# VH-VL binders against Glutamine--fructose-6-phosphate aminotransferase [isomerizing] (glmS), part 34

Target 1, 141 residues: Glutamine--fructose-6-phosphate aminotransferase [isomerizing] (glmS), of Sulfurisphaera tokodaii (f9vpa4r286to426)
Amino acid sequence: VIEEIKNAERVIVIGAGTSYHAGLYFSIELNRLGINSLPVIASEYYNVRSKKGDLVFAISQSGETIDVLQGIRMMRNSGAKIISLTNVIESAIARESDYKIYMRAGPEIGVAATKTFTTQLASILFILSVLKKENLKKMEK
Short names: E, the ipSAE of ESMFold2; O, the ipSAE of ESMFold2 at other seeds; V2, 0.75 times the mean of E and O plus 0.25 times the DockQ between their complexes.

## First folded at step 17 (VH-VL; framework fv_disitamab)

Design aa3 (from k2 with heavy chain I34M; at its last look DockQ between E and O 0.91; V2 from the best seeds 0.69)
Fold by ESMFold2 at other seeds, look of step 17:
Formats: structure tokens, C-alpha cells, sequence
Structure aa3 (fold): chain C 141 residues (1-141), chain A 123 residues (1-123), chain B 105 residues (1-105)
């Protein structure tokens, strides 16, 4: 997955509601790393003309968000590749993605439980940390 | 497996109306646009129009907008195309074809096709 | 309307031959091109979308290329089941090429 993000001509990050805000943050940080990125509100997916070379990063907790699903379907029609970040194995969005990242789920404990935004942000921060590490390796060479 | 099954062949006289059905099985009907394509005998393919089954919104090829009326029935997972004021040049095979999404008119391609319905218009 | 000019209109070929079919769009359409195979009396079958992405279940001897206005479908080694008519389709506003009939020599 990390190689696909690094090699994409543009990373389109699509999400609805809370997932859009997580995606907006991800897109901003990708641009800071020199990776061209465009955040997209899922309900307005048709405002974006995708192209071959684009990578679509779809964020959906349930993996069933209708506007996200419709958006990735339309964007695949250009030949863009789809990465999903979901919490549900074999959800519609996961099944229709080329690459799948599942948010971490821990065992139930008596202290705290995983929340939707916190889990999305944690997953995004992990991805960013790996990308930042790879950037540092390139500079060292 | 997704399957599109069309109604059977029709023979009509000029001036008549025909309504072709296209029933979808094995997939979610309302999630995908339904397109219609004409193929005159021995000729190529021509796009006629599409419908978003969830809201019923349609878009037509200008050539067919006064000839064809596309509708959908979500309760039976069936799309329809009605052809009015039939003429001999309307003799063709008519295909329904499923798009890959439903929320916008284009861009889309057709991954599943019905078997086709021959409509013959003769005096 | 965006016109798709497909050539040749017909080709006679033998099993094992390499067959190349071209489509030219009247304006730029990026990669929004599909290719379909149609056998007599049958519905078209999707082979390729997005100019060069192979549909699931389609043999790898089929390939597509091109971007912008010039697009090509190639059958690397023609098989007996490949004798059919092939159509390109641009899907910015849904027009088809005129078709190419691939027939046995």
C-alpha cells in the first residue's frame, strides 16, 4: 500500500462526515510530504474527474457508506486504483477496493474502547509515520 | 451472479407502442444505472439512454428522447423501456446493460448485458 | 457528440495471428474507453475498460492501450473463439465505434 501512495500521481481522499475530516487531515499531511492530494466530500464525488495514475483513498468505518461506494465506483472508471480504510472485513467498500487497510480492533477491556474518529486518526497517523520514515530514507541516500 | 433477463421478442405494426422489460437478479438493482442500447439488423451499437433506479432520474441520447421512455420499478428489480410511434426503422435488437454506479450520468461502462429483445415493426 | 472512428472494418485472420484494432476519438477523452466483443446473436461482452484495464475473466491475450484520442485493442494470438465483432466505446457521452469483424481466413 505505502508504495502505491508514494507512486501515485495524485491521492484522492474521499470520506463522509467524520471520515471526511480525517481524510482532510490526511490530504493536508500528504501535501506537506510532497505527495499531490485532493480531499473530496463523498456526496460531491462527481465534481472530480479522476485519471489513470490517481489513487483513491476511501475512508469508511462501516465500509457501507453509500456516497463513498458510489464515488469509488465512478472513479475506478478512469483506471484509478482504490485503497479502503474500513473497520469491517468484507464490507462493500472493502470488497470493491484494490487494497484494503483495516482499522485496528483490540480486545474489550475495562478501561477504554476504540472510537470511530480516534481509530481512523490512529490509522492515518501510522500510515503517515511510515511515509515520513520512507522520506527520510530517500534523503539519506 | 448478476443476470439481466429481458422480455421476449415482439412483432408490431407501425404506430404501435412496445414496452421492453429488463429484470435484474443476483445484485442490488438500485445501486447501478441501467442503460439501453439499440442494434439495428446487421449494424453497430447505439446508446439510447439510462436511468438511476433509486430516484428515477433519466438521461437520453438526443436521437431517442422523443422515441423512448425509460422507467424502473424497485419493487420488482425491473427496468423498462417503452418505444412509441413505432416505424419500420425501429426494427432492432434492444439491450439493457448495467453500469457500474448510479449517482451520475457519466462516465460509465457496461459490465453486464441482457440477452437482447428483437422488436420487429412491419406492415 | 464525440465520434469514434474504428478501423479496420473487417479483418481476415488465422488462428495464432496477432490482430490489432484501432479507434480514434474526435476529441480527447483521457482513458474513458471500453472494448466489447460480440458474437452473432449474442449480447456484447466487456473486455477492457479504462483503455487498458482487463475485465475479470477475460483472457490475457487481450490487451488495450492508448490515451487521449488514439486507442488500440490487441489480440496477441487469435483463438477460434475470438472470431467475432469488436467495438470500442467512449464513455464521456457514450458513442461506439463502427465495429471490426474478425473472421476466419
Amino acid sequence: as target 1 above (141 residues)
Amino acid sequence: EVQLVQSGAEVKKPGATVKISCKVSGGTFSSYAMHWVQQAPGKGLEWMGRINPSGGSTSYNQKFKDKATITADKSTDTAYMELSSLRSEDTAVYFCARGTYSGYTAPDYFDYWGQGTLVTVSS
Amino acid sequence: DIQMTQSPSSVSASVGDRVTITCKASQGIDSYVAWYQQKPGKAPKLLIYAADDLQSGVPSRFSGSGSGTDFTLTISSLQPEDFATYYCQQYDDYTFGGGTKVEIK
Scores: ipSAE 0.615, ipTM 0.845, lowest interface PAE 1.5, mean pLDDT 89
Fold by ESMFold2, look of step 17:
Parts: structure tokens; sequence; C-alpha cells
Structure aa3 (fold): chain C 141 residues (1-141), chain A 123 residues (1-123), chain B 105 residues (1-105)
């Protein structure tokens, strides 16, 4: 996952409701790290022209959010790759993703999944911490 | 297995109307746009228009906007295209084709196709 | 109205040959190109989407390449079942190339 984010020409982060807010934070911090990123409100997915080399980071706790599912389907039409962050193994969004992060089973941060937003944010913070650690090592060399 | 099954061949006289059906089985009808494509005898393919089955919104190729009317019936998982004021130049095979999402006109490609319906306009 | 200029209009080839078909768009369309195969009396069948992504169930001898305006479909080793007409399609506003008939020499 971390390699895909680092290699992407642009990271499109898509989510609805509270997942959009978590995604907005992620996108802002990616840009601060020099990783080109665009946050997208799921219901407005059609405003984005995806391109080959884009990576779509889809956030949906249930993995069934219809606007997110429609958005990743459209964005795949350019050849963009899809990473999903979900709580549900084998959900529609997870099944249609190239790479999957599960907040409970996969590369999960070792926190109990007691609240949706805090679980999503914890996963995002972990990803960011790994990216920041790699940046600091690069600059020191 | 997703299948698109179209109504049978039609022979019509100039000035008549024809309505072609396209029934979807083995998949979710309302999740994907339905497109229509014309192929005149010995000619290539030409996009006519599409419908979003969940809300009924349509978009048409300008060439066909006064010729074709596209509708959908969610209760029977069937899309329709009506061709009006038929002329001999409308003789063609007409295909329905399923898109990959439903919420916007483009960009989309067609992963499943109906078998085609020949409409012949003569006399 | 984005024009797709497909060439050649026909090609005569033998089983085992490499066949290359090209499409040129009248303006940049990124990778929004599909390729279809059509046999006589049949519906088109999707082969390639996004210029170079192979549709599930399509043999690996089919490949696509290109971006922007110039696109290519390649059949690496022509098989008897590959004799058909091939169409490119841009999907910004849905125009097709004129087709390429691949026939036995």
Amino acid sequence: as target 1 above (141 residues)
Amino acid sequence: EVQLVQSGAEVKKPGATVKISCKVSGGTFSSYAMHWVQQAPGKGLEWMGRINPSGGSTSYNQKFKDKATITADKSTDTAYMELSSLRSEDTAVYFCARGTYSGYTAPDYFDYWGQGTLVTVSS
Amino acid sequence: DIQMTQSPSSVSASVGDRVTITCKASQGIDSYVAWYQQKPGKAPKLLIYAADDLQSGVPSRFSGSGSGTDFTLTISSLQPEDFATYYCQQYDDYTFGGGTKVEIK
C-alpha cells in the first residue's frame, strides 16, 4: 500500500459524510508531504477526470456506500488503481478494489474498532506516520 | 452471468414507429446505464444515447434526438428504444449495451451487449 | 465531435502472424479508449478498456497501448478465431473508428 501511494502521480481520496472528513484530512497531510492529492465528496465524483497513474483511495466503513462505489467504477475507466479502507471484509467496495485495508483484519492499527470515525482516523494516522518516517530518513541522507 | 436479450426483428413501412426492448438478467438493472448503438448494413457502429435506469435521465447523440426515445422499466428490468417516423435510412441492426456505472453520461465503455435487433424499413 | 481514424481498413494475415491496428483521435483523450471485436451477425465483444487494460476472459495475445491521440491494438499470434472486424471507441463522447477487417490471406 505505502509503495502505491508513494508511486502515484495523484492520490484521489473519495468518501461520504464522516468518511469524507477523514479523507479531507488525509489529502491535506499528503499534500504537505509532497504527494499530489485531491479530496472528493463522493456524491460529486463525476467532477473529477481520472487518469492513468492516479490512485483512488476510497473510504467507506460499511464498504457499501453507493456514491463511493459509483465513483470508483467511473474512475477505473481511466485505468486508475483503487485502494479501499473499510470495516467489512468482502463488501462491494472492497471486492472491486485492487488493494484493501481492513480496519479489523488487515493492516489494522492495534486499536479496538469502537467508533467509526476514530477507527478511520487511526488507520489514516498510521499510514501518515509511516510516510513521514520515510521522508525524514530520506532527508537525513 | 449478465445477459441482455433484445426483442426480435421488425419489418416496417416508412412513417411507422417501432419499439425495441432489451431485458437484463443475471445482474442489477438500475446500477448501470443502458446505451443504444446503431449499425447500418455494411457500416460501422454509431452511439445513439443512453438512460440511467434509476432516475430515468437520458442523453442523446444529436443525430438521433428527434428519432429515438429511450425509456426504462425498473419493475421488469427492461430498457426500450422507440424509433419514430421510420425511413429507409433507418434500416439497421440496433444494439443495447450495458455501461459500467450509472450516475453520469461519460466516460463509460460497454462490457455487455444485446444480440441486436434488425429493423428493416421497406415499401 | 472527436473523430477516431482507424487504420488499416483491412488486413490479410496468416495464422501465427502479429497483427497491429491503429486508431488516431482528433484531440487528446488520455486513455479513454476501448477496443471491440465483432464477428459477422454477432454483437461486439469488449477486448480492451482504458487503452491497455485487458477485459476478463480475453486471451493474453490481445494487448493495447497508447495514450493521448495514438492507440494500438496488437494480436501477438493470430488464431483462427481472431478473423473478425475490430473497432476502437473513444468514450469521452462515444465515437467509433471505422473498423478493421482481419481476414485470411
Scores: ipSAE 0.620, ipTM 0.857, lowest interface PAE 1.7, mean pLDDT 89
ESMFold2 (binder alone), look of step 17: mean pLDDT 91; pTM 0.933

Design aa4 (from k2 with heavy chain T105K; at its last look DockQ between E and O 0.93; V2 from the best seeds 0.00; counts 0 for: pae O 2.5 > 2)
Fold by ESMFold2 at other seeds, look of step 17:
Structure aa4 (fold): chain C 141 residues (1-141), chain A 123 residues (1-123), chain B 105 residues (1-105)
Amino acid sequence: as target 1 above (141 residues)
Amino acid sequence: EVQLVQSGAEVKKPGATVKISCKVSGGTFSSYAIHWVQQAPGKGLEWMGRINPSGGSTSYNQKFKDKATITADKSTDTAYMELSSLRSEDTAVYFCARGTYSGYKAPDYFDYWGQGTLVTVSS
Amino acid sequence: DIQMTQSPSSVSASVGDRVTITCKASQGIDSYVAWYQQKPGKAPKLLIYAADDLQSGVPSRFSGSGSGTDFTLTISSLQPEDFATYYCQQYDDYTFGGGTKVEIK
């Protein structure tokens, strides 16, 4: 997955609600690392023209968010590759993705929205930490 | 698993109306646009229009805007195309086809097709 | 709107031959191109989308290439079941090429 992000011509990050905000943060940090990135509100997926060479990073805890699913379906029509960040193995979004990252969050009980967001952020921060470590190695060389 | 089954062949006189059905089975009907394509005898394919079954919004090829009316019935998972004021040049096979997502005139190709319905208009 | 000029209009070829079909768009359409196969009396069948992505279940002897305005469908080794008419389609606003009938010689 990390190599796919590094090699993409553009990373389109799509999510709904709280997942969009996690994606926005991810996109901002990717741009700071020199990786071209565009955050997209899932319900407005139709406003984005994807191209071959794009990588779509889809964030959905359930893996069933309809606007995200519709968005990745449309963006696949350009030949873009799809990475999903979900917590449900064999969800619709995961099944329709080229690469899959699973959040190992516990049951969605209590303050479910808060737990889901925390798990999404933890996954994103881990990805960013690996990318930052790789970037620092490259600068030393 | 996804199947689009169209209504049978029709023979009509000029000036008549015909309504072709396209029943979708296997999958979520409202999640995918339904397109209609004309193929005149011995000719190629021509896109006519599409419908988003969820809200019923439509988009048409300008050539067919005043000829075709596309509708959908979510309770029966069936899309329809009605052709009005039939003329002999409307004689063709009409296909329904499923897109890969729902939406307006966003980019899409057709992964599942109905078997086609021959409409013959003769005096 | 965007016109798709498909050539040749027909091809006569033998089993095992390599067959190449081309489509040219009247303006740039990136990779928003699909290819369909249609046998007599049947509905079209999707082969290729996004110019070069093979649809699931389609034999690997079919391949697509191109971007921008010039696109090609290739059948690497023609089989008896490949007798059909082939259509390209641009899907920015849904126009089809005129078709290419592939006949076994």
Scores: ipSAE 0.489, ipTM 0.826, lowest interface PAE 2.5, mean pLDDT 88
Fold by ESMFold2, look of step 17:
Formats: structure tokens, sequence, C-alpha cells
Structure aa4 (fold): chain C 141 residues (1-141), chain A 123 residues (1-123), chain B 105 residues (1-105)
């Protein structure tokens, strides 16, 4: 996953509702790291023209969000690769992605909606932390 | 397995109307656009139009916009194309084909095709 | 309308030959190109999408290349079952090339 993000010409981050907001944060931090990124509201996927070399990062806790699923299907038409971040093994979005990241599964104490955003954000923060460490290694002379 | 099964061949006189059916099985019908393609005898392929079965929105090749009417019936997972005011130059095989998503404006290619329906228009 | 100019219109080749078919778009279409095979009396079959991505179940002797306006379908080692007509399709507004009939000598 980390190599695919580093090598992508552009990272398109697609999500609905709270997943969009997690994706927006991810996209902002990717741009801060020098990785070209575009956040996309899933219901407006048709406004984005993907290209070969793009990487689509799809965020859906259930893995069944219909607008996300339709968006990644359309974006594959350019040959873009798909990474999914879901909490459900073998969901439709996971099955149709090239790379799969599963959020930590299992019971959590607290409000489910809040926990969903927190686990998405935790996964995103972990990815960002690895990317930041890779940048420090590249700075060695 | 996704399958598209079209209605059988038709012979019509000029001025008549024909309605071709395309029954889709083996997938979620409303998740994929259905496209229609004409192939005149001994000729190549020509895109006619498409429908998003979920909302019924359509898009047509301008050449066929006054000839073809595309509809869908979600209760039977069937798309239809009606050809009106038939002329001899409408003699062709007509294919339905499934797109990869239900997209309204965006690019799509066709991963599954019906067997084709020959429509012959003769005086 | 984006026109797709496909060449050659026909090819006669022997089993084992390398066959190339080209399509040229009248304007840039990135990689939004598919290739189809059609045998007589049959529906077209998808071979390639996104200019160079091989459809599942399609033999690896088929490959695609190109971006922008110039696209190529290659059959690396022609087999008897490959005699057919081949069509490119751009899918920005869905025009097909004129077709290339591949005939086995």
Amino acid sequence: as target 1 above (141 residues)
Amino acid sequence: EVQLVQSGAEVKKPGATVKISCKVSGGTFSSYAIHWVQQAPGKGLEWMGRINPSGGSTSYNQKFKDKATITADKSTDTAYMELSSLRSEDTAVYFCARGTYSGYKAPDYFDYWGQGTLVTVSS
Amino acid sequence: DIQMTQSPSSVSASVGDRVTITCKASQGIDSYVAWYQQKPGKAPKLLIYAADDLQSGVPSRFSGSGSGTDFTLTISSLQPEDFATYYCQQYDDYTFGGGTKVEIK
C-alpha cells in the first residue's frame, strides 16, 4: 500500500459523509507531504476524470456504500488502481479493489458512529506516519 | 455469471415499430448502464444510446435520437429499445451490452453483450 | 463525435504470426479505449480496456498499448481461433473504429 501511494501520480480519495471528511483530512496531509491528492464526495464521482497512474483510495466502513462502489467502478475505466479502506472482509468495495486495508475489527466500547470515524482516522494516521518516516529516510545524504 | 438475453428476430414493413427486449441475469440490474449497438449487414458497430436502469435516465447518439427509445423495467431486469418509423436502412443486428457502472455522463466500456436481434425491414 | 480511424481494414496472416492493428483518435482520449473481437454471427467480446488492461479470461497473446490518440492491439502469436473482426472503441462518446478483419492464410 505505502509504495503504491508514494508512486501514484495522483491520489484520489473518495468517501461519503464522515468518510469523506476523513478522506479530506488524508488528502490535505498527503498534499503537505508532496503527494498530489484530490478529495472527492462519493455522490459526485462523475465530476472526476481519472487517468492511468491515478490511485483511488476508497473509504467505506461497511464496504457497501453504493456511491463509492460506483465511483471506483467508473475510475477503473481509466486503468486507475483502487485501494479500499473498509471494516468488512469481502464487501463489494473490498472485492472490487486492487489493494485492501481493513480497519481493526472487533467490539468497541462507545458510540458506533464516533468509533467508525475514529478507526478510519487511526488507519489514516498510521499510513501518514509511515509515509513521514519514509521521507526522513530519503533525506539522508 | 452475467447474461444478456435478447428477444428474437423480427421482420417488419416500412413505417412499423419494433421493440427489442434485453433481459439481464446474474447481477444487480440497476447498478449497470445498458447500452445498445447497431450493426448493419456487413458493416461495423455503432453506438445508439444507453439507459441507467436505476433512475431511467438515458443518453442517445444524435444519429438515433429520433429513431430509438430506450427504457428499462427493474421489476423484470429487462431493458428495451423501441425503433419507430422503420425504413430499409434500419435493417441490422441490434445488440444490448452491459456497462461497468450505472454512470450517467462518464466513460464506459461493455464487458457483457447480448446475442443480438436481427431486425429486417422490407417492403 | 470523436472519430476512430482503424487500420488495416484486413490482414491475411499465418498461424504463429505477430499481428498489429492500430486505431487513431481524432482528438486526445487519454486511455479510454477498448478492443473487441467479433466472430461471424456472434456478439463482440471484450479483450482490452483502458488501452492496455487485459480482460479476465482473455489469452495473454493479446495486448494493447497507446495513450492520447494512437492505440495498438497486438496478437503476439496468431492462433486459428483468432480469425475474426477486431474493433477499437473510444469511450468518451462511444465511437468504434471501422474494424479489421483478420484472415488465416
Scores: ipSAE 0.533, ipTM 0.839, lowest interface PAE 2.3, mean pLDDT 88
ESMFold2 (binder alone), look of step 17: mean pLDDT 91; pTM 0.936

Design aa5 (from k2 with light chain A51T; at its last look DockQ between E and O 0.83; V2 from the best seeds 0.00; counts 0 for: pae O 3.9 > 2)
Fold by ESMFold2, look of step 17:
Structure aa5 (fold): chain C 141 residues (1-141), chain A 123 residues (1-123), chain B 105 residues (1-105)
Amino acid sequence: as target 1 above (141 residues)
Amino acid sequence: EVQLVQSGAEVKKPGATVKISCKVSGGTFSSYAIHWVQQAPGKGLEWMGRINPSGGSTSYNQKFKDKATITADKSTDTAYMELSSLRSEDTAVYFCARGTYSGYTAPDYFDYWGQGTLVTVSS
Amino acid sequence: DIQMTQSPSSVSASVGDRVTITCKASQGIDSYVAWYQQKPGKAPKLLIYATDDLQSGVPSRFSGSGSGTDFTLTISSLQPEDFATYYCQQYDDYTFGGGTKVEIK
């Protein structure tokens, strides 16, 4: 996953609602690390033309968000690779992704919206922490 | 497996109307645009138009917008194309084809095709 | 709309030959093309999408390349089942090339 993010010409981060805001944060931090990134509101996916070399980071807790699913389909048809961050194994978004990151394997019973956002953000922060370690190694050269 | 099955061949008189069906199985019908393509005898392929089955929105090749009307029925997973005011130059095989998504007009390509429906216009 | 000029219109070739088919767009495309194979009396079959990505189940002797205005389909070693008509298609307005018939010499 980390190598794909570092090597991408552009990281398109797509999500709806709370997932969009988590994705916006991720995109901002990627840009601070020198990784070209574009945050996309899932319902507006058609405003972004993907190309070979793009990496799409799709955030959907359920893995069934229709606007995210349609967006990754369009972007894949033009050669982008898809990473999904979901909480549901074998969801539609996860199944149609090239790489899959799961926040939790177990079922969500009685889960509050705050808990799901915190789990998304924790996953994003972990990815960023690994990227920051790689950036420090580069500087030490 | 995704399959697109079209209605059978038609022989029509000039001035008549024909409605071709395209039944889609083996996938989520409303998630993929349905496109229509004309192939006149001995000629190449020509894109006619498409429909988003979810909301019924359509987009047409300007050449065909006054000839063809594309519709979809989500309850039967079937797309339709009606050709009106038939003339001899409308004699062709008509294909339906499935895109890779449905939420916008383009970009796309067609990964599954119907078997084609021959429409012959003869007096 | 963008016109797709396909050449040659036909090619006579033998089994084992390398065949190259070209499509030229009337203006530069910041997008991709697809390639289809069609046998007589049959529906077209997708071979290549996104200019150079091979569709699942398509033999590796088929390949695509190109950018801007110039796109190619190559059959590296022609087989008996490859005698057919080939079409390119532009992604954004769905314009097809005029077709290239590959036939037995």
Scores: ipSAE 0.484, ipTM 0.823, lowest interface PAE 2.7, mean pLDDT 88
Fold by ESMFold2 at other seeds, look of step 17:
Structure aa5 (fold): chain C 141 residues (1-141), chain A 123 residues (1-123), chain B 105 residues (1-105)
Amino acid sequence: as target 1 above (141 residues)
Amino acid sequence: EVQLVQSGAEVKKPGATVKISCKVSGGTFSSYAIHWVQQAPGKGLEWMGRINPSGGSTSYNQKFKDKATITADKSTDTAYMELSSLRSEDTAVYFCARGTYSGYTAPDYFDYWGQGTLVTVSS
Amino acid sequence: DIQMTQSPSSVSASVGDRVTITCKASQGIDSYVAWYQQKPGKAPKLLIYATDDLQSGVPSRFSGSGSGTDFTLTISSLQPEDFATYYCQQYDDYTFGGGTKVEIK
């Protein structure tokens, strides 16, 4: 996954609701690391023309968010590669992705959306920490 | 396995109408646009239009907007194309084809095709 | 409306030959190019999407390439089952090339 992000010409981060806000944070931090990134509200996926060389990072806890699913389908039509961040093995979004990251959240009780956002952020922070670690290795040379 | 099965061949006289069916099996019908393509005898392929089965919205090639009417029935997973005021120039094989998503007309390519329906218009 | 000019219109070839088919778009397009194979009396079959991505189950002897206005389908070593008509398609607003019939020499 980390090599795909580093090598992408652009990382399009797509999500709905709170997943969009997690994606916005991720996109901002990617840009700070020098990785070209564009956050996209899933319901407005049609406003983004993807190109070959793009990497689509799709965030959906359920893996069934309709606007996210339709967005990755459209963006794949240019030959973009899809990474999914979901909590459901073999969900529609995960199954239609080239690379799959699963959030390891335990059983949720009460407000599921709040716990889901926390695990999305944790997954994003881990990815960012690995990217930052690779940057430090380059600087040590 | 996704399959698109079209209604059988039809022979019509000029001025008649015909309605071709395209039944989709092996997938979620409402998640994928259904496109229609004309192939005149010995000729190439020409896109006619498409329907989003979820909301019923359509988009047409301008050439066919007054000839073809595309509809869908979610209860039977079937798309239809009606051709009106048939002329001898409408003699062709008509294909339905499935797109890869349903929300917008383009960009989309067609990964599954029906077997085609020959419509012959002769006086 | 984007025109796709496909050439040649016909090619005679032998089994084992390398066959190259080209499509030229009337304006620059992104990677929204597909290639279809059609045998007589049958529906088209998707071979290539996004210019050079092979559809699942398509033999690796088929390849696509191109950029800008010029796009190519190549069959590296023609097989008996490859005698068919081939169409390019741009799918930004859906026009097909005129077709290329690959025939037995």
Scores: ipSAE 0.351, ipTM 0.790, lowest interface PAE 3.9, mean pLDDT 87
ESMFold2 (binder alone), look of step 17: mean pLDDT 91; pTM 0.938

Design aa6 (from k2 with heavy chain N52D; at its last look DockQ between E and O 0.87; V2 from the best seeds 0.00; counts 0 for: pae O 2.02 > 2)
Fold by ESMFold2 at other seeds, look of step 17:
Structure aa6 (fold): chain C 141 residues (1-141), chain A 123 residues (1-123), chain B 105 residues (1-105)
Amino acid sequence: as target 1 above (141 residues)
Amino acid sequence: EVQLVQSGAEVKKPGATVKISCKVSGGTFSSYAIHWVQQAPGKGLEWMGRIDPSGGSTSYNQKFKDKATITADKSTDTAYMELSSLRSEDTAVYFCARGTYSGYTAPDYFDYWGQGTLVTVSS
Amino acid sequence: DIQMTQSPSSVSASVGDRVTITCKASQGIDSYVAWYQQKPGKAPKLLIYAADDLQSGVPSRFSGSGSGTDFTLTISSLQPEDFATYYCQQYDDYTFGGGTKVEIK
């Protein structure tokens, strides 16, 4: 997952309610690291034109949030890739994602962020810490 | 497996009305927009409009907005398109097709199609 | 409306040939392009979405490319079942190209 975030032309972070606030924080910190990012309120997904090279980071604890599901469906129509952060294996959002992070289990494709933490924010903080460590290691090269 | 099954061919006189049905099976009906596409004899494909089955919201190609009326019935998982004031140039095959999401008009492509319904308008 | 200019209108080809079909949009549409195959008397079948993403179950001899305004569908080695009419579609406001009939010769 970390490599997909680093290589994306833009990281679109979509969530509803508290998930949006976690996503907003994530997006702000990504921008501080030089990674182009756009936070999106799930109910306003249609305001965003996705493009190839976009990575959509979808946050939904249940994995069934309707506005998030509709948003990732629309955004996939450009060929954007979808990462889901959910708490439910085989949820609709997880099933329709290219990469899956489960808050209570390790990611199936990416880093093992969810094994260490059980909440949205904890997972986000872990991802950010790995990105910050990778950035420092790159500077040493 | 998702399937779209349309009503059978119709022969109508000018001025008549026809209502084509499109029954969807194998998926969650209200989660996907249903689009309608015209193909006149020997011609290409032309988008007519679509409906969001969950709320009944519709969008139309301007060319067809006074010709076609698209509706949906969630209790039977069926979309309908009614063509009014039929004329000879309305002779065509009409397809229904399923989009990939609902809730907004575009962007969307069509991954499942009905078999088509031939409507023939002749004196 | 966004016009899709599809060329050629027809192509005569033999089994095993490489066939290339192009569509040009009248304005930039990023990668919002689908390609469909239609055989006589049948409904269209989705081949490609997002300009170059292959639909599940479609043979790998089909590929798409392009972005912005210029798009291509390629059949790397034409098979007997590939003789059909092909349409591009832009899905910003849903216009189709005029079609390309691929026929035997």
Scores: ipSAE 0.565, ipTM 0.835, lowest interface PAE 2.0, mean pLDDT 88
Fold by ESMFold2, look of step 17:
Structure aa6 (fold): chain C 141 residues (1-141), chain A 123 residues (1-123), chain B 105 residues (1-105)
Amino acid sequence: as target 1 above (141 residues)
Amino acid sequence: EVQLVQSGAEVKKPGATVKISCKVSGGTFSSYAIHWVQQAPGKGLEWMGRIDPSGGSTSYNQKFKDKATITADKSTDTAYMELSSLRSEDTAVYFCARGTYSGYTAPDYFDYWGQGTLVTVSS
Amino acid sequence: DIQMTQSPSSVSASVGDRVTITCKASQGIDSYVAWYQQKPGKAPKLLIYAADDLQSGVPSRFSGSGSGTDFTLTISSLQPEDFATYYCQQYDDYTFGGGTKVEIK
């Protein structure tokens, strides 16, 4: 996954609701690391023209968010590759992605907003920490 | 196994109306746009329009906007195209085809096609 | 409307030949091109999408290339079952090329 993010011409991060806010943070931090990124509200997926070389990072805890699913389907039509961040193996979004990252969180319990956001952020922070370490290795060369 | 099965061939007089059906099986009907394509005898392919089956939203090629009416019935997983005021130049095979998503007109390519319906208009 | 100019209109080739079919768009369309195969009396079948991505189940002797305005479909070692008409399609507003009939004796 990390090499796909580093090699992409642009990382499009798509999510709905709280997943969009996690994705916005991810995009901001990717840009700070020198990785071109565009955050997308899933319901507005049609406003983005994807291109070959794009990597679509789809965030959906359930893996069934309809606007995210429709967005990755449309964006694949340019030849873009899809990475999904979900908590459900065999979900529609996971099945239709080229690369899959699964969150290490239990079933959604209680009031959904806080647990979902925290788990997504933890996964994003881990990815960012690995990317930061790769930057240090590049500088040492 | 996604399949699109169209209604059978029709022979019509000029001025008549025909309604072609396209039954979708082996997939989720409302998740994918249904497109219609004309192929006149010995000719190439021409896009006519599409429908988003979930909400019934349609988009048409300008050439066909006054000729074709596209509808869908989610209860039977069937799309329809009605051709009105038939003329001899409407003689063609008409295909339905499934897009890869719904909710917007383009960009989309067609991964599954119906077998085609021949409509012959003769006096 | 974006026009797709497809050439040649026909080609006669032997089994084992390399066949190249080209399409030129009247304006830039990035990689939004599909290629279809149509056999007589049958519906078109998707071969390639996004200019160079092979559809599942399509033999690897088919390949696509190009971006912007110039696109090609290549059949590397032509097989008897490849007798058909081939169409390019741009999918910004859905126009097809005029078709290329591939004839095999």
Scores: ipSAE 0.587, ipTM 0.854, lowest interface PAE 1.9, mean pLDDT 89
ESMFold2 (binder alone), look of step 17: mean pLDDT 91; pTM 0.938

